# VHH binders against Hydrogenase maturation factor HypD (hypD), part 7

Target 1, 377 residues: Hydrogenase maturation factor HypD (hypD), of Rhodobacter capsulatus (Rhodopseudomonas capsulata) (p26411)
Amino acid sequence: MKFASEFRDPALAKGLLAEIARLADQIGATAEKPVHIMEICGGHTHSIFRYGLDKLIHPGIEFIHGPGCPVCVLPRARVDECIEIAGRPEVIFCTFGDAMRVPGSKLSLMQAKAAGADIRMVYSPLDALELARRNPGREVVFFGLGFETTTPSTALAIQQAAREGLANFSVFCNHITVPEPIRALLDDPYMRLDGFIGPGHVSMVIGIHPYDFIAEDYGKPLVVAGFEPTDLLQSVLMVLRQISQGRAAIENQYARVVPEHGNRVSLAAIADVYERRPSFEWRGLGEIDASGLRIRAAYRAHDAEEKFGVGYAGQRAAVEEAEGCACGAVMTGRMKPVACAQFGKGCTPEMPLGALMVSSEGACAAYWQYGGARAAE

## First folded at step 10 (VHH)

Design s53 (from i1 with S35H; framework vhh_7nfr_2)
Fold by ESMFold2-Fast, scan of step 10:
Structure s53 (fold): chain B 377 residues (1-377), chain A 121 residues (1-121)
Amino acid sequence: as target 1 above (377 residues)
Amino acid sequence: QVQLQESGGGLVQPGGSLRLSCAASGFKFSDYGMHWVRQAPGEGREWVSSISYRGSKTYYADSVKGRFTIARDNVKNTLYLLMDSLKSDDTAVYYCAKDFYSTWEGPFDYWGQGTQVTVSS
């Protein structure tokens, strides 16, 4: 296999795997009674499968793929509201590429675009600001998605629009936060988690202290990790060391990138532009208190929910999964993607039944691309 | 609705002591870091002190280290600032602030209305 040649330092990787195996054996971890480690970040899920870490690591270590994919946890009703906004003739609707293929109740944004809606794929909310400047007679709406890694850039765009008086720019805010769903998962009596791999990029913004409750209240270790294979292996090793020592702490494996207290400029922009919603609905997880962001009164002219009369102020649609789709069970770690009856049959990246097959950060898509059902040649 | 109400300010002689209180409501107080920030006449806001959600970690600005103590009572949903060896430069409106996350030195999610501290003869 080519796995070893994909590592920058294959000797270091082999040494880490050996030490992980030693500690796993010491703990008594087996395939029948594994240590369950959840990675929260979709980027970590992708890296684990891309580098085959799930196959190379000791069988007593089981990765649980957490809700780290923003488009995967987005409710159908919010996609439907995007389509409603995008369908208005005065609107130029701007979104990131992954969101284009997420299924709503009737249509995805890609299908709405094919039907004549003016939907533009952008790489940054700043691209949407430029569209607003160039099209002063049109309403330019940016689909605000993501965890704390994308939230600052959207906040900066809103601040700039307000300073310039770009009245035709607004954001449909669907930004969500990482600590709150971790607490919801730990409070779930059906989840058995022994430790966490913490998100690298989110932690660059919020620092490590928002995770303190995981160790202090729940007695579980969390290690913030980088994205290289050896970063992930070192982080697993650090989690296992804590378990073997009977301790729980928040540790930072990614200290070369992640500052202890986060990014003050990014946090200032977030606090200036956004406030917390009382609750936000997560697809497959239900309502989670304080987990979603909305635009504050000072910037409300740039809030697409207010401008177009959509969002939680309107009548809510019931959440319903496609027939035979097990996305909720996969998202909560109760089922692996290959155990879904539709995986590779009625559900593929070309014809996705649920959001986990759309995004490269979704467990189903990662399993399809790198997992055992699709052999590499 | 998040509400923060400060009290305990007043006039005090140099070298004296004051205890500020902040009563919090409308959120789960025990789940959030809390902060004290002050604003002197004609000056910008200055971060003074922070305390973690369980009170296990406290942080202080260099200007107040060794003189001020931050504390919290999670049963009463109250934040405190115990100020000793007060100096004329400590004269300011003192604000209680709720953090967006468990951080220090700002930024802060919500601010109270403030309580005036005047240190003079």
Scores: ipSAE 0.456, ipTM 0.758, lowest interface PAE 2.5, mean pLDDT 85

Design s55 (from i1 with Y59W; framework vhh_7nfr_2)
Fold by ESMFold2-Fast, scan of step 10:
Structure s55 (fold): chain B 377 residues (1-377), chain A 121 residues (1-121)
Amino acid sequence: as target 1 above (377 residues)
Amino acid sequence: QVQLQESGGGLVQPGGSLRLSCAASGFKFSDYGMSWVRQAPGEGREWVSSISYRGSKTWYADSVKGRFTIARDNVKNTLYLLMDSLKSDDTAVYYCAKDFYSTWEGPFDYWGQGTQVTVSS
């Protein structure tokens, strides 16, 4: 009865919560010794807090907020390289809006724009292609950022630029992959993870089999989930059912949207344009093997690192957080946002100390809006 | 550098058997799915079979299901294709391919040079 009309099926939600509570009790899960379930996707983190699922669910279930925010895991040095490229007089630098406020070592892109850099907010890499067509005397550089959900559209833009001979278009490639950081988290002796809610949108691209190692090598369940409250509750139930049965498997709660083998057209575009870097630096996680993408030699003319002679050598010291900011600990699930000394004080959406408070996919921003007593209605 | 080297092809009679091998180097073989793809004369590439990184899951094209078996040895970094009840239609160059993601039927980011299989009397 406590479920408002916002739930599509309040009777279903009530039934799912009752069955979750029954299985949690059967497993022996308590607030003092909870089952730890990591949601990988920032969209799931947002939905959990928006719908108050963290408060409605059995106290023996604890959600751990994973590294599902691309801008949050980006090294500060890569932001600094963006500012260097954008500062060149021949360059129009194009980026998604959420990257504008992310702090680099000295400046954000927003501050660089205020200082005279030609930085444009775009909705799609195709907008940057159009800017390149309209400005043939300028170099148009797109900030390639994101997991597998954004990578296909950037790959298609690069393919189109190559077919069209659009020599003034290039991409500063910072695309990363989801399965590799999950393995890094599972290999961390300080992590306490019992199961996973798998990302819905990433899995639309890559399918479910890239997660098989989680069950096969680590004995942990993962359920790919939709974004509705009942999708999330059903996915939690499926994880708990596996735990109670002493089994581990990759299951797909979001089968109406996520095909088993992903989107083959998108995957083909990615494989054509990109190859894997040997390693990539993740803010808060360090170097992760095979987790970053670089543009292949065939598309080198559209690689901004090659074109402008900029680069990043994986300098861990360069990704250090502002004093008092616990972004690394929050991002790895070792701490909740409210436990950060700066949360709601020196760190707010208006004055963010780290990327987790800037991006809507960041745990700190989601917790600020929905998880705190001071959250906006 | 990633390298894939096929062997074991040759001439075989209809109804015969062959075992193809693919030696892999330059990457963590045990962390990636692997596939076999073939190309018959005058035709496009046809996916034959895929195997998951531990060998626990396998997939086959309908044309070879029940006759071919894909296998791997993660200690030796070697992929196999065991071909039984060979038909003239199986005549093709067989390529070893590395999966870009752990999904069946591609896409593939690296290919071997291929090994010729000819099924003829």
Scores: ipSAE 0.565, ipTM 0.814, lowest interface PAE 2.0, mean pLDDT 85

Design s58 (from f4 with L100F; framework vhh_7ubx_2)
Fold by ESMFold2-Fast, scan of step 10:
Structure s58 (fold): chain B 377 residues (1-377), chain A 118 residues (1-118)
Amino acid sequence: as target 1 above (377 residues)
Amino acid sequence: QVQLVESGGGLVQPGGSLRLSCAASGFTFSDYAMTWVRQAPGKGPEWIATIYSEGDTRRDDSTKGRFTISRDNAKNTLYLQMTSLKPEDTALYYCTREVFYDSWEDYRGPGTQVTVSS
């Protein structure tokens, strides 16, 4: 077996696949009437395709690739605002590398950098604090991007800047939350979801109880999962076991890493620095209530939106995706990447039409990298 | 210590009006979004409206035409103006502070009872 030797425990993997198949048959799941399981985390999407789990698993199990890639759900208008800020001669704009190639309306950050904007790739918001200390005559702006995994480190940097009186440091806050888009997807009467694989790294911060509404209000199971192929298979098995029992609960397959109540220091920092926005725009999904964060009044001196007069994306003309790009349909599970008319034709990693082809956490990029044989089918 | 105290409930006839108040202490009121939630007998909690620190509001579609949320930061007080009250509005009404990942029950007041009947 080609894939058996790549698994750390091939006997366990084979046993899990057999038990999944048994439960899928018991539930009556078929390729024509599948059980739809959404993985929220982009890292899970990547692992599923890297290990070929979508091909190895029973055909009655269908993975729906959720909106778990922060750069993928970032609207073009917000990329445009980054470029506006970065284009100012007084500004050093700091960002994680994965945001560099995401297309805006006319330019990506990489293209703006090539045109002379001072844009620096960093690994931590603490790198941006150091740049602010070393460049007191410049405005250092950090691109705050990501789900609850990255939100605490940005909050801690803002707290440190405030304590230190580092007036030339600010954050362009585009942090978003995981529970709110899940609720939006479940409230969509046309969306059919039977269960969820919950994000491992986000849950290290927020714990498992923020997902309780999925079971309590919607009657759907969610299992927080690790990233190894046997973690993912165990999590699928746990979801199917709940379905077969007519049960809905939040379970933690990743308990060796994810504490039940999350990280108290991280949660305190988030609560101190941020408040919810009434609404936040998600690329391909539209406005989602309470799903974005803004810097609280106490820290407003470090808010780049306030400092530079940006953050009015809703006042702009609607920014449309490239013609023929199906990113919204892919992110909501209405279409697989290979079914997009542009996939491998007008849309490639070298010439991406949408963000899902740019980021390694995007479903289109994962299908391209690991799904070459599937694309040929 | 976060403390919230609701008032202004009572018995009202259908079609009547009430203004609920929530007095807040133990935190910087102006820095937090504030929410009204109600719980009718034998039902789970139902979100009514949220007012954010900058004054923006989110409201439940079923009540937004009849209920208005507002705040007075100088008085540390949250309000819910209710008009055209119906028997189905009968519930215990709770004031809550902004909740990210904690239970709303950890940041709620004791509630104020609204009874709509003839």
Scores: ipSAE 0.570, ipTM 0.806, lowest interface PAE 1.8, mean pLDDT 86

Design s59 (from f4 with A33S L100M; framework vhh_7ubx_2)
Fold by ESMFold2-Fast, scan of step 10:
Structure s59 (fold): chain B 377 residues (1-377), chain A 118 residues (1-118)
Amino acid sequence: as target 1 above (377 residues)
Amino acid sequence: QVQLVESGGGLVQPGGSLRLSCAASGFTFSDYSMTWVRQAPGKGPEWIATIYSEGDTRRDDSTKGRFTISRDNAKNTLYLQMTSLKPEDTALYYCTREVMYDSWEDYRGPGTQVTVSS
């Protein structure tokens, strides 16, 4: 039994589920008219499916699996630019492992590596710094990817490279931000969202106050959550409590880990190294204002876009999703993965059409692994 | 220390024009995006426009036909050109260095008052 075997405190979990059901009934939430709660972190999407919370929770509560997976929202054009950079004989291209299998227009990084590109999987941008020190005759490029959880480490690596004069180290900056896509989703007239489960790890860096606009401008609750099933259930309970009281506030269920004002050292490093782009394209979501980061002029020597002549200024091609793939609709909650015509047929983890099937944080991969309308049966 | 000083506000009749200036010091002005924000009496702050370090601009749709943001990096100065002013434009206007994750209030100037009446 998934519920009894996987929870550290099954009695607490059952109590939370019962209280959630009581509040859901009080609010009048039903399967036909559910409360829509978006979780924005890919780690929360994974935990919800792993622990079967989507099946155990009251049917009047519907989880909307938001764009919390960095590789899932990376445009095909940006993958193509990685392959162009990595294909240069002077380049050692460094990336986190999950980016290796993300499809570009023709090749993934894994396929480019198999074809002879020097692509290294690393665990930290500091590994790429060490490669730059050991290979002074080569250009070492780190693929800067992720939300605010990974941005500080990349900023620190850039600061260190600048201090040491490591002219052969650069970053291809594709770091993106969490508050801005939430605003874009709330501004979408076709999106119906009643509340949010806020990302735990991102909020360790940025704190809770960057989300204040959700309550102040849109009248919607957000609760920052941990990753244990009881953390998630308590966070849902806190959202429902606000809705039942006609209240909208930003609350922190994960206060044991997430400080109110975030990590000031990390934020100072980000502010020193990066500025906002006017706009950044999100795969399946389009352009989102102020949602991407670029390296400031002071650190431009370490900007791979500048060094290798890639980036948005030279690129006007619209890159279409694979025919028959519904990744954009899945990421916005308009369609469940099993409703995609390609799911389990032309799109599998072994042969992914889109990034949502590659990353464990993607909704399609989670549905494949843990279920979702007969996929696990 | 970041220091921003706004000027150019005052009393103006409906249909008039004003140009606000913001003198910046304590940081490398050309490396930062700059923003104008206003706060009307009894209302919350309203974003007007941002000008990015490389010159791109982003503007609120309600004012972009009447207000233009610009910068002069050689003078470390941000500008807001306001035309066809309306009574609803009455507000305290703040210059701020664009912030990543902090409150705009942490990096703002003291503001300059614009009053549109008569």
Scores: ipSAE 0.609, ipTM 0.833, lowest interface PAE 1.7, mean pLDDT 86

Design s60 (from f4 with V99I W104Y; framework vhh_7ubx_2)
Fold by ESMFold2-Fast, scan of step 10:
Structure s60 (fold): chain B 377 residues (1-377), chain A 118 residues (1-118)
Amino acid sequence: as target 1 above (377 residues)
Amino acid sequence: QVQLVESGGGLVQPGGSLRLSCAASGFTFSDYAMTWVRQAPGKGPEWIATIYSEGDTRRDDSTKGRFTISRDNAKNTLYLQMTSLKPEDTALYYCTREILYDSYEDYRGPGTQVTVSS
């Protein structure tokens, strides 16, 4: 209750919490037999812990922190391939800052930069295009990373490079998709999922209908949510209402931001530049069908995998995760971060063993930052 | 304008074989993944198989031992080779250009009817 006073509308928050508790009791949810709600967005994971929603909410509601952090699910082998590309003397390697500290098998990108690799932190793939224009004698490679929120900007940059004939620009494509891991999790007979909080920013691009299969094929509710505490509480309430009514539907709590059919200009750019990979490897989760994007043959000159002979264009190296790291079990709800043997011992934000401790969107980092406040109580 | 035209359906006895074709026009066929889907009377659409631009395939487990998806990029044509046909394979079969996300635009053909009956 103490953190409810920090919300912009404390009266609304208290009312939502009371109604959630009433419905949870009505459906028989208890701490021993909870309703499991997965959020598929690192921003939702962060907000839940920042605002202490997991402590304020009825104990019969359990949040499962799904694979909503792109750097967290990036395989070690893909990080190693980034380092291989960045280590070439002709290459300027451009990346978002979040990827710099993700551990590969031997080095992170930050360590490769310290060792002399030309690695630039950028805010947009358009920054990498400008570097390619200014440095025509060098290969400029942009690390294409993220869910559907970032995919359109990278697609637009590739279209622009092709239009200009900017032969020294390429993208190392590691873009992944949200609906496909949800299907994979629902197909796992050991997963205990009763409902979903759908990603707000991803859904601005793709709309709500890509999630229809969750209700139609699996009989589970999903509610697309905003990031304010009351957005999240309203979304939980909407999920619980569906469960109490024996109903399953896709609903949009974030309609003020998320259009039903998404952003058509963004979707057209994605469809022009990318096709699905048959499968893509997710750190801690294994291969997920149709969940990664590759650059279409029409834009192959701008595909760093083809250009440098890495990834699926070359031979993939098998790379093992750090011994004692339980990232996969955390992302599937099989354990909480504090139950990982390395949490707070061998794995800290300063010395992360796995990617979930590197990114603020990772469950381990969120538990570290905000779980300390719970321990102090 | 994207156009997809299926052919090769018909009446066949149980245990028989059919080869379905899908002729594509209005886009660079070789750049797109292509999918076969079927819809039986009174049922929703059932995905069968997808073939990606580079030739890799993803297939439904219930039919992968009997159905083979292939493509001929020089002819802009998608194929489905069906063997050991069963009465439950009776459906309208249609091809679609891969849609990365559910959108208001649906690039699918009108379909070709397959009826498996003695």
Scores: ipSAE 0.533, ipTM 0.786, lowest interface PAE 2.0, mean pLDDT 85

Design s61 (from f4 with T96A E105Y; framework vhh_7ubx_2)
Fold by ESMFold2-Fast, scan of step 10:
Structure s61 (fold): chain B 377 residues (1-377), chain A 118 residues (1-118)
Amino acid sequence: as target 1 above (377 residues)
Amino acid sequence: QVQLVESGGGLVQPGGSLRLSCAASGFTFSDYAMTWVRQAPGKGPEWIATIYSEGDTRRDDSTKGRFTISRDNAKNTLYLQMTSLKPEDTALYYCAREVLYDSWYDYRGPGTQVTVSS
């Protein structure tokens, strides 16, 4: 990769890298005793590897790739429930394309489609709503998946269906939240986290104040970041500056896009349609209190779990990961993808053992594509 | 406008019991999770327990053996049954409607004072 062709402002990037190196040295950060910075957003993980920031940055800075990929943290049992719903002859099952290849216990959605299930790839929940209008004799189910970035559009679709009396539209709700898994990671005695790069798109919805507990209760800095390589470098610099000063605060590097209090219209729609689940299971993290969303009683006619009699799949959630797959350890930063025994051997993008190899926002897929030479047998 | 009014606080001896009530109005009570939070003088707010719309509960480990959260949807009322009270339980106790991303302060009552002293 050529430095000038990879960066829109190579002089700014070079200056930021030099200042990061100066502060890293001042802090005493080395490859043997690094500063651990978790980026929470899968889009940041992708940008770090795409632009080679992990190779260009001072070796005393270590990126920990957090649980920012929604399909990556989805339990196998929830995929199995999608397949059960989609297999019903009255159902048109609608999903984003990235969920199609995620392995369930026996089948992926792509394999269920090949076997005759009516599964449609859509670009928004509004596409599924339109399918429901055009197919009044069919049940149209949208796979509600993602963090707070996707939750508002699904909420708006549910509100619209209720307003129109569109009884054949429902959502299989698997929306999850960002602040609660950060608390769970900080409470884990085996995690060594010094700071955070906060998610840009999620924070457009929720603002910066949901992260206040990270600074107030745990004494760790978080900087909300944009996705350009200089945004990321500037955010790392801001984290290191706080560490060097012995302070912890929530800062916003992405203020041109992220308002302090988030998007009030989006938050009102979420609050109207959803409540928190008591707990939600995250692949690799276990049960996390209050981290999943459920459709409120007022909108239960549009809840696919209620409509089709599929529960939260606690009994099937115990389905083991494929033997030798270390997705949980990778997702919590306890190992890098290349340290997984299956990486590049039994686990490839063509034959993924776990969800981290399916999405480009998953750490394993990013390492495969951008992390250098593939292991070959 | 969400309105929550706590009652049942007072002075109790160590080892005693107390039942707090919270009367809710201005929203569909049965559709929302409800929470008890306490704040001792000079300390930040401490979450005690949440009861969800379907009746599931989540409780703080430090108090869950002594405190029980419950609700009566027909009366729009939330309860906290406190047993084996300790001086450390002395605080202002707030009833709050669950919030997803807003401050709990926007959806709480004025609080009821619990003082545990001999």
Scores: ipSAE 0.570, ipTM 0.813, lowest interface PAE 1.9, mean pLDDT 85

